# Ledger of designs, part 4: VHH binders against Probable aspartoacylase

Target 1, 295 residues: Probable aspartoacylase, of Acaryochloris marina (b0c2k7)
Amino acid sequence: MNTNHIRQVVIVGGTHGNERIGLYLVKKFNQDSSLLFRPNLTTNCLIGNPQACKENQRYIETDLNRCFIKADLDNHLLGRHEEKQAKVLHEQLGPKGNSENFLLDLHSTTANMGLTLILVNDHPFNLHLAAYLTHHNPQVRVYRWTQENQENAFVSSLCQLGFAIEVGPIPQGILLASLFKETETLIHQTLDYLEQVNRGASPPLPKTLTLFQHLEVVDYPKTSNGELAGMIHPQLQGRDYQPLNPGDPIFLTFEDQTLFYEGCSTVWPIFINEAAYYEKGIAMCLTHKQDISLK
Short names: E, the ipSAE of ESMFold2; O, the ipSAE of OpenDDE; V2, 0.75 times the mean of E and O plus 0.25 times the DockQ between their complexes.

## First folded at step 1 (VHH)

Design h3 (framework vhh_8h5u_2)
Fold by ESMFold2-Fast, scan of step 1:
Structure h3 (fold): chain B 295 residues (1-295), chain A 123 residues (1-123)
Amino acid sequence: as target 1 above (295 residues)
Amino acid sequence: EVQVVESGGGLVQPGGSLRLSCAASGFTFSSGSYAMGWYRQAPGNQHERVAIITSGGSTNYPDSVKGRFTISRDNAKNTGYLQMNSLKSEDTAVYYCATGVDTAMDEYYFDYWGQGTQVTVSS
């Protein structure tokens, strides 16, 4: 029922402290709140991990964007820096799974993700808004990361409405003016949609949405001892959202041997060579490109 | 400061060849995931895409030029090329080079456009 009126929009930047675009957009908007003003919409900005932002690091003790499982939020024994910060954010934005607030979580990536919306649920409101944004901003891609009967741990999962905005490619710890301006434009397009909803207007929507559905993760080549044995192939580097066919080059070993994709069908890799994912054993995420019907 | 500059246009007879160059400055192709495209506009017509090359080296051509035009890039020289063979009177147009981060494959997605170079195919 809440989908006809958004009580509050919350824009979170600096969930990861070395993803500077989101941090400085939030700082900009907090210095002059009139920049986000819409008569029928209440918009607030906050910094997810202020200490990580101060240190220009992804996190201090653990990844904040993995701390939002309900059982973990309720566990008073989890007291590391980011676990405590997650409880603060949950108090401000929760309870987890509410439909009162619309949450934008701003991120940047070293991978060639362009302007990506990361959807963690199939709420019709989010799908319709994603379709609106892709229609009015054709550079926008939609990545759907959902798993049957699996709870999502991301900041963006605190609210049913909203998603993460992931922009790249950009090195960690720096700003890039073009991506900064493109992200700001996308935020304003999002707020324009929400303003129309709160006025009781029905924005015109496309009949279909193209999205990239998460399938699986692929690790880097490793030695028998678990050590890194290769790199993303030069012919794959930066080809996020482009087709990867069986037999296409995927990795280059340190001994200059090409490894080929051995899957049975065409897939669309994303988060290719993301710097933060080396510690996780993720070289890329594989997706299926899908068109879904909107009614 | 960031710019692309086309060169190599001119007058050629039907069946002839031309090679266009696109020199990039203010950034490097090898430092990032940049795509490059060639577009043309004839008098009275809309812009037409004639070739795309992605950061990974994949190429795409419309049927009107497929087999006659070849797009390439030299990342070390920070330069893109369009080799045009078996030129026809219908190929007469101003040719534009465009580049941007490799998620933008259409003219509305490229951030940086050259001023254009005239190609005239006549006898």
Scores: ipSAE 0.000, ipTM 0.101, lowest interface PAE 21.2, mean pLDDT 85

Design h4 (from h1 with V100S T101R S102Y E103T D105G S108T E110K; framework vhh_8h5u_2; at its last look DockQ between E and O 0.28; V2 from the best seeds 0.00; counts 0 for: pae E 5.0 > 2)
Fold by ESMFold2, look of step 2:
Structure h4 (fold): chain B 295 residues (1-295), chain A 126 residues (1-126)
Amino acid sequence: as target 1 above (295 residues)
Amino acid sequence: EVQVVESGGGLVQPGGSLRLSCAASGFTFSSGSYAMGWYRQAPGNQHERVAIITSGGSTNYPDSVKGRFTISRDNAKNTGYLQMNSLKSEDTAVYYCARSRYTYGSGTYKYTFDYWGQGTQVTVSS
């Protein structure tokens, strides 16, 4: 039994309407589908949140990329705009957890994330593809955003196969040609791998994959009234994927007081000062850099 | 053991001055993100902050004492001071020195007051 066959690739852009690189890549591919042609793949593109894209807004009523919990998809009382849109996407790309489709969800970020693959599960197929991509594109980093006993709510969780591509830094609501081109190249490298798999080829892979495993989120410092009390420390800003050692500066309060990282071991912060995450209480995500074996 | 100890309280006439001292032991004010504050409590009231100095040297005062009270810190002596001028009967209270800081826990840095002195009485009366 060949467990490495992909029936369909779906590329989603505009899951967040103000992340325009993914939106305009999908528009480009819809205008000329020959750009994605591989003889042994079927590839389709979707706009995840068309109304938010029209408004150049992250979302209309609630974050679409938090709407894919199975219980919520089945809950007909959840009728906000994005909750309805999530049900539409579920009908197109589900059932949630299927292994026949490969889903590539395109995002961008104000944080200095470079070219990041965001894995939402541990499926060996995804890990092998991530290893291929990091081998052929040294700028690519792999972030595994999983948490024990927690269902993932991202669009990419609709399929067992696939992940998100997160590119930055880029301000919300604009395009940058260099990041656009780098993202397009990464899409083609992904399709090339999937083509090889479907043709029956086994691309050579490195023995290990370096990835950054999600540990926890850290919120901005708060006053006793819950108001913002400080900012990312200047020595940390823009240093995504760099080590943060115990005792290193982490925040600077509005009263010019330096706060220090008080954890017991080195971590690798990412999504540092992401604009969309203030509303979520996330100043940064802490990760553990590790190598995993691919066999 | 970490301690802060106040001294310099007493009885003073309205319009007079006092200088309070806060001696730190078991830690150094300059060695972390510590702020030093002076707080007061009159009978039946909650603690009121009357001055704070951050590790970076920034100071803050409520309107009730601004222009009359001055906080300072001598890092070499590991001692903070509160100069109180133009004292009024309403300034009568027990004055406490406190160390405060942001402490990491449960995914955030939370402002806390972790050590308080025993207090020194200031009485403004004839």
Scores: ipSAE 0.098, ipTM 0.555, lowest interface PAE 5.0, mean pLDDT 90
Fold by OpenDDE, look of step 2:
Structure h4 (fold): chain B 295 residues (1-295), chain A 126 residues (1-126)
Amino acid sequence: as target 1 above (295 residues)
Amino acid sequence: EVQVVESGGGLVQPGGSLRLSCAASGFTFSSGSYAMGWYRQAPGNQHERVAIITSGGSTNYPDSVKGRFTISRDNAKNTGYLQMNSLKSEDTAVYYCARSRYTYGSGTYKYTFDYWGQGTQVTVSS
């Protein structure tokens, strides 16, 4: 893929139907395409899960943002709503692994994550862009979700170039003007960067990028029968991207027992107490803060 | 200074009963940070947790002692107890009281014990 010229940007909102910021940004841009105009770049916006959006639900039958495993995309026997929708999107945005599109997938979270770029690969173009964006907006954080020998199932994984934008905290199903505007700004900054690249410019970048590398997920404490046995500890609640040290409290049981983190090193939890992740058995994701040297 | 002192052990016949006590100082068992547990170690065997009580009062027992042993705590005295009924020869061991925290690490939740006493000998013999 020629990274010196990005031909098309695709912005996806409404991958999750109850994350409204992305949806309404897409609606806005579709109403007035001139808002995203760049002379050397084409930008298209689409809704990821229209039916879920109409119903103001995360999904209809299954999480769309888990339906983009290559084997599943190739499996025509899979017939759930989002499985079918994933195939549609794959046809439009793909092929996975060889797409020429730059993809922005817009999300929001109930967790206090601020503005987050979620990378699903180590493509240098994305790293450089992430560095550019974090430099221009120090509030922006970079979460890298890469696992050895594990394929990403997100819609963002359809394209080598691009990333997901995750903003929060915001309750499901609502809009916040501040996050809406911040997300919009981030989109414009991204497009500006791409436009500069397309013009043959090399935007100034920092020498290093700070990112948060995915380590593992942590579930809530559970009873023997699999029921919740505790909550996020009050001292941890809302402390996304803040260091969690061994010995720090992480959970509070319903019996007022404090559970402590006793990992071997400091970690940086994210997606703390994300509402959508209860069904997934995820109380938080643990990350390691890293500085990456940019070439 | 954190200290735990066990007492109440002795010789008892099969089917008999004993009540062990655990006096804690330098910390409070009823604190939300700690649980209290009883361990036992028989000669040649590893330590076995026979009971635990959380700061909130939840209790847990292994099958080997369930229905026979009861752990309790007197918050005012900052003392834990282990009531042992229907004692068997296989219950013969040194019993230890331990302070514990419930922790998450390496992908699992577990109670970790950081302070315990000298133990008290329990011998069940005819």
Scores: ipSAE 0.031, ipTM 0.365, lowest interface PAE 5.0, mean pLDDT 92
Fold by ESMFold2-Fast, scan of step 1:
Structure h4 (fold): chain B 295 residues (1-295), chain A 126 residues (1-126)
Amino acid sequence: as target 1 above (295 residues)
Amino acid sequence: EVQVVESGGGLVQPGGSLRLSCAASGFTFSSGSYAMGWYRQAPGNQHERVAIITSGGSTNYPDSVKGRFTISRDNAKNTGYLQMNSLKSEDTAVYYCARSRYTYGSGTYKYTFDYWGQGTQVTVSS
């Protein structure tokens, strides 16, 4: 992809139907497309899962944001609602691995993620843009979700350029005006960057980018029968992006027993106590905080 | 170095009482990450759970001993106890004191018991 001139930007909201900020931003922009106008690029918005949005549910049959594995997209036997919708989106936005689009996927979370950019690849353009956004808004965090020999299943993986914007904390199914406005501002700052690059007037960048690299997923404590046995510890709740040291409290069991982090080194937990992740066996994602050079 | 030592077992007549003690060294039962439990094994049978007390003080018993057995601990002495009342012939077994905890593995904390004691024999017979 030609990274010195971005022609097409796509903003997806409502990939999860109960994440209302992205849905209503897309609806707002579709009612007046001039709000997103920038010379030398075209921005289009779409709703990822219209039926889930109509019903104010995360999904109808399966999680749309896990349906974008190339083999699954090519599998005509996968025909649940979201599997079919993923194939429609692939035709519109792909092909996966060779798309000319820059893609923003808008999400919200019950976890204390603030304003987070979720990068699913190491493309230098994405890293430089993330550095620009964090420099202009120090509240923005960068989470890089890459794993060796594992294809990413998110809708944002359809395009090499772009990322997901994850905002929180917010309960599922509602709007919060402050977070809505902060997300809209972040979208405009992204478009401003793309316009400047297209004009040949690349903004000055910081020398380093701080990011949080995905390490592993931790599940809630379980009984011997695999049943839920505990909760996020009160001393950890809402401490997304804060250090978790070996020996720090991590869970509190229903029998009032504190469990302690048993890792060998300090980590930075995120997506702590995300409501939608209970069904996935995810209590939090552990990360390493890294400063990377942009040269 | 880490040890759990049971005591207080013996021969008792039906309807009698015994108090078992579990002395810990090399770790503390007052640690928030541990609970103390009692298990028993009769000849030819598998181990069965008799009682548990968590760091928060919650207790649990199977129906076979509920109302007759009471688990407790003395944090200052780092010692756990099992008070056994109204003993029956079917209570005859070797009684083991175990430390219980959640162990981390494969991204999950799972509940398990560490059998550190050698056991104490309880015989209910005339």
Scores: ipSAE 0.106, ipTM 0.550, lowest interface PAE 4.4, mean pLDDT 88
ESMFold2 (binder alone), look of step 2: mean pLDDT 78; pTM 0.764

Design h5 (framework vhh_8h5u_2)
Fold by ESMFold2-Fast, scan of step 1:
Structure h5 (fold): chain B 295 residues (1-295), chain A 122 residues (1-122)
Amino acid sequence: as target 1 above (295 residues)
Amino acid sequence: EVQVVESGGGLVQPGGSLRLSCAASGFTFSSGSYAMGWYRQAPGNQHERVAIITSGGSTNYPDSVKGRFTISRDNAKNTGYLQMNSLKSEDTAVYYCAATRWGSYSKYFDYWGQGTQVTVSS
């Protein structure tokens, strides 16, 4: 992709209908487009799942943010509400693998994620931008969701440039003014970076970027019949991005038994106790904290 | 079939040694962060953990077998082992191999073997 001049920026909110911060930021920006104005790029905002937003639900039939696998997008037999919506978004924002758009996908979570950038590729432009954002906003964390030889299914994977912005903790279906304002600031900082690059002025960047590399997902304890058998341990709740050491408490069963982390080395759990992930069998995502060189 | 299968059990005299093997098929220990454990059940007792080895090779043992039993794994052979030395009559039990991505309780393991009988007598 040509990264010397980014002409089109698309901001998607309401990919999940009950994640209200992204929805209302998009509505705010569409009401007054001058708020996002930069002279050397065009920014457009859109709502990813309008029906889910109208109903204040994550989705109607299936999770939109799992519908963007190329084979699925090409499969005319996949016709549920979100599968059809994904094909519409693919026509508007793609084609996947050859889009000239820079894409921001706005999300919120019940987990203690703070301000998180979710990168679905290792493109140098995205890594440099993440470094810029973390330098100017030390609260920002970077989660890289990449697996060798595995395609990403998120709407943000439609474009090589850009990422998802995940903010929390916030209950589903509500707004929180502090997170709303922090998300808006992060969007403006992103647009400022793109504007500077387009002017031919390279922003000064740190030499390294700290990021959290996706390793694996962990399910809740289950009975032999596949039923929920435990909860996130009280000592782990809300400790997203903090070290989890071998032998640390991880779950508490309904019979008051503590289960301990059985891994061989320290990991950094995130998306701990996310409400929407119960149906997916995800209690948390495990990551490895690492510093990468940008030189 | 996705399973783990124990072997190496039998009758042994007090003070003797046995090596149990746990062969996995249908899944690979190295394809995920699998922990592997050995559990035993004597007549009239609930299952108890004998040894556990994490995906990275860390081991843990209860005091009853610590120093006598050694758990190990060979990811290339997709097999786990339990070396049992200085066997006592109280070690008589059915021994089960279990593999899981998470948990140290038997009822939360992903895969359980059918068990192999170890009898320490006469």
Scores: ipSAE 0.000, ipTM 0.157, lowest interface PAE 18.3, mean pLDDT 86

Design h6 (framework vhh_8h5u_2)
Fold by ESMFold2-Fast, scan of step 1:
Structure h6 (fold): chain B 295 residues (1-295), chain A 121 residues (1-121)
Amino acid sequence: as target 1 above (295 residues)
Amino acid sequence: EVQVVESGGGLVQPGGSLRLSCAASGFTFSSGSYAMGWYRQAPGNQHERVAIITSGGSTNYPDSVKGRFTISRDNAKNTGYLQMNSLKSEDTAVYYCAAKPWYSTGRYDYWGQGTQVTVSS
């Protein structure tokens, strides 16, 4: 059967304006659409936050990638720049939760995330595609950010099919040619899979997928007044996707005191010391590394 | 009422041994959600971590006490312990038991009142 036929692929870059790789990939593809051509597959690109891109800023008034809760999209009183932009994107790509479109949202991070697929749902199509991509590209890691009975606010949640691509480490506001080329390769591998699906071919898939399941966010040490009191420990910095064991150093206070991870079992931290997450009270996300069976 | 209470402090000769106890009440260690640590504060010094034990029994020690001190816990008794061997004069301090949920910002939510350990001839 052809129940998973992809009508349209939409590639979004510049959801955050200072994440330059996604912006310039979209500009490249819009300059020459033949670069993305596949028979039986329609691919379009757009810039998520043009004004933030123009200003080389993450956002203008609020984070666009937190504006896609359905109740917020329906609320005409929410009229900040990114809240209005989210409504425009919802009109073009919605209704939220549709299965007509495949949505690929391009991001970059100051954290040592390598090439990460961020899945916001457990749709079998996305899991199978993630397995295909990890098999053909050993640099790819899969982060599943799902919470039971919690709606996702990300632009990638507009469609059931698709995910975000997060690449790093890279400073905000710049390009890095190696990550740019690796991201472009990953996009083409994704389109190759979708084209095979559309023509009714079954690509070979591994029997299992290794993924990192979201558990919890951890904030920085704070004073009683809520002020920053410490930093990511030097022994943890850049160790995204590596095991963090009970008793391992996690933070260093401004008074040179080491704070230790005091969880009951080994976890795998990611988004360690992400610059944009200081304002959100996120020092890292904790995950469990797990292998899931594909059927 | 939620609290932790230390006991077992006292005067001991250099090279001697001492066992501290930390009794928790108002919460349980059996949930797997609480870690326990021992900290010490000597006069004129910052407090320092001495030992950590997770709900699963994993332990960690700084080099200053590694091999001499052993932390343990009895979840059924809701009590933690610090066995201190080969005590030195520099181990003289007020020892504090602390407990926290594993999901925290590196802060301890529950601290005891402290117990004095003096190592002197």
Scores: ipSAE 0.000, ipTM 0.126, lowest interface PAE 17.6, mean pLDDT 86

Design h7 (framework vhh_8h5u_2)
Fold by ESMFold2-Fast, scan of step 1:
Structure h7 (fold): chain B 295 residues (1-295), chain A 124 residues (1-124)
Amino acid sequence: as target 1 above (295 residues)
Amino acid sequence: EVQVVESGGGLVQPGGSLRLSCAASGFTFSSGSYAMGWYRQAPGNQHERVAIITSGGSTNYPDSVKGRFTISRDNAKNTGYLQMNSLKSEDTAVYYCARVGYTFGSPTYAMDYWGQGTQVTVSS
């Protein structure tokens, strides 16, 4: 409930070790702390999965960004590398669901996500901040990942305030200077908003926020034994945040057959053809485009 | 074995109507959850979707034909239809019927078979 004062901002990079933009932004900020200075904010940076970063791999044993379910954090029998690391992060950033800290989790994707804010809750503070950021940077998209009666497993769910920044498209394991600089600018815009809040000021906000509400995930075409049998259709590739209509091409099979979207209404696909999601059976996430009132 | 054959095209005056038929062989609409679509291509243009009907009977149309065209299917006759009313000169094209996939992640029944097309010409 305490949205008048942010005790500290925590910027996490390298939650996935091969997502290099977040890692090197955190390293840059740790080498020169003056770059993030605001008189009324305390900002700290940390690396989520140092070993995965060292090895330039997404993870060592399991996906760190799926380890933050409360029951899993409390389970001392879960002892894989990332399950142990999640407990360390929970001790530093928790308890899960606190409202004193603002958590910013930096990620990159092979999908054409541009600059995306991933909101894991419906907290008014996060919605207002997202509206501020989209107003000052029209390239910013807002994706709300909430599901009825389902707890979020992402590191960003440790705090009520904050979100993930997902940037792309970028191949795994590399840096891209333009996207690095755009991400850095977005971080500074976020800190500027939080500084104003801590000063007792509220920036003027738009009356509405356009966001993309999570609906469901779609898997790739698969054989009867569960093997990959198709690819994202060429006409869908890179069309993240663009409308997908009933009957539009969605997949191309290895037998050169087009599969079509069979939903009954227009949706907006995102995370199209994300490399790390092949192992998860996710070809894309479907969303509804919505305008939210900020009254 | 799997085949789609279009019929019902022809020459019609502006404001007239035509009914296109899509006869399926080598599969049965009632044996699977197949969506069916109508597409068209005019000389010098890329193909465009005209209508789609899902296995559940939901239909979708682009604004260019919405209210004028109606897609339907008769599972007992193994035939799909496109009723075209209030035809315009811009509707002149070769019209194709296609069988489309019904299940995400299942290539066994997800086939993209285009027919040979039927010519529709709208002129005075």
Scores: ipSAE 0.000, ipTM 0.105, lowest interface PAE 20.1, mean pLDDT 84

Design h8 (framework vhh_8h5u_2)
Fold by ESMFold2-Fast, scan of step 1:
Structure h8 (fold): chain B 295 residues (1-295), chain A 124 residues (1-124)
Amino acid sequence: as target 1 above (295 residues)
Amino acid sequence: EVQVVESGGGLVQPGGSLRLSCAASGFTFSSGSYAMGWYRQAPGNQHERVAIITSGGSTNYPDSVKGRFTISRDNAKNTGYLQMNSLKSEDTAVYYCATPGYYSSTFEGAFDIWGQGTQVTVSS
């Protein structure tokens, strides 16, 4: 894998059309490309789902950020709006799994995720960059979504280098100036690292990286016919990245019954009560907090 | 070639029954969990949806045919069906089979594989 020189950085915003921070950052940077200028780095921005952005909706027919499985990209019979758009993006940014481009996919969430890097692979370059970013920005958290023998379907999986930036909490469809500015700062910190790499510098890194490893998803309480039966417990709401212990409250039913976490060990929930995940049967993702050695 | 072909149309008296078939080739209804639907167009009228079946088996019908028409599919035979009972003169139309390709939604804009149609005439 040649990671000594990054040929191009691509920043994608508006992969989900109602996640406005990424969209308007891309629009800002496209209006004045000098804002992203670094002498040894080429940076381009694009809008992932223009029609969804125009309509201020997450998607038109299906979730674009689930359309990037290689078999699906090669399947001419998949012709929904986002499936066609995924093929366009694959032509621009692919082939899937390349190391020529560094890809940032910008997202926002109603969950209290702060500033989250979502890593979909264990590439050493991505781990070192995540460590750099967490060292220089203590608000940054790292969520790693890796599963044995599972291909990732996200836009960010098109390239070996890069990750998604997930910011929140923010209601979908709006902008929040503080979070917009924090996201912009994180993008510039990322570009500063890549510029140093392209100059042949070795940026100083911490010895370890703290990350939150994906374990499983948890659905809302459901009736026997699959209907919603409860809500995130008030004591859990907004406690993303905080420990959830066996016996802690997790849900409140519509009949005012508290349901308790029945796992055997402490976990760290994230994406708690994300509005877009109701349709996916995801109330939260459970993670394990761990420190990894960067050698 | 990815296509669907309708058959089973014909002339029938009011109150009679017909079963339309929709044979898929170049793809399978079991592959990719395809939805499918039936549409019709009468002379001088705009086309209308008459039945939809999702990959999961859920069905939907407009009031004009509800209780008289039944949509189904046989994945092993790669064929969809429309059973038409208690036919009325107003049911006279060309009937089209359509599918979005890979299972997606029942949204009409997603239906991009269409047959050439089969004529149904209800008259004495």
Scores: ipSAE 0.000, ipTM 0.096, lowest interface PAE 21.2, mean pLDDT 85

Design n1 (framework vhh_7n9e_1)
Fold by ESMFold2-Fast, scan of step 1:
Structure n1 (fold): chain B 295 residues (1-295), chain A 122 residues (1-122)
Amino acid sequence: as target 1 above (295 residues)
Amino acid sequence: DVQLVESGGGLVQAGGSLRLSCAASGFTFSSYAMYWGRQAPGKGREWVSGISGSGGSTAYASSVKGRFTISRDNAKNTLYLQMNNLKPEDTALYYCAAEPGYYSDTSGYDYWGQGTQVTVSS
């Protein structure tokens, strides 16, 4: 990728149909493309899963944001609605591994994630941009999910440059004006950075970036028949990005018993009590908070 | 064309250990999150553990955390479950399954194997 001149930016909203902020930002920008104008780049917006958006559902047959493995994209026998849609998006945004697009994938969550950038690679350009965004907006958090020598399945993995923007807390299926406006501001700050890079003007960057590195996922307490046996503990609810220490409460059973975090070291939970993750057996993702030095 | 074949079950005494294996074929194994589920007689299916395509991320049901360890060998297209300190309540038919992306995301993919029986005597 040519990181000295970013020509094409693509903003995807409605990858999940009941995450309405991204959908309506894309609709707003498509109605008046002048709102995203920058002289030295072209920005296009698209809706990831139009059918799911029409139904106000996360997906129709399968999660679109798990369909972007290259082998799956090349497999003409995978023909469910989202698998077909992933192939359409691959034609528009790819090819995966050799795309010159900068990609923003807009999402929202019921978890108290605030404004989160989800990085799926360690490209220096993405790390520098994340540092710029966190410096100018201290509410922005950076969640890094990278796996050595393994392919990511997300829409955002189609391009080396860019990331997902995850905003919350917000109930599924609705809009919240404050988060809508904060997301729009973050998009404009991102475009301003790219424009400055294209002009040969390097924005001043901080020396370090604080990020939250993915460690593992934790499931809800379950009965032997696979049914829910408990809930996120009241003392943990909404404490995304806050330290969770060994011995701290994490779950409350339906029999009013407290279950405690049994790890050996402090971690930082995120995506706590995300509604869409109940079907996935994910109560929260555990992370390690770290500061990295920028070159 | 996707096949998952579980093995390694058997009869074991409480406090004992077993290692289960799942041999995968018909898909790019390293690109898929893999998971173990179990079903005891007369009960519904219970999720047990999940692992990302790289093995870098793992998750466990509360009932098995600290006792079971999930791992994978992508060169051999094989998923493992190391089960330690087995209890009578762990008695079940154990299944493996696959889907792309994050582990324990079971939506949209029906890649379940036939299972391997684990019986733990009291």
Scores: ipSAE 0.000, ipTM 0.115, lowest interface PAE 20.0, mean pLDDT 86

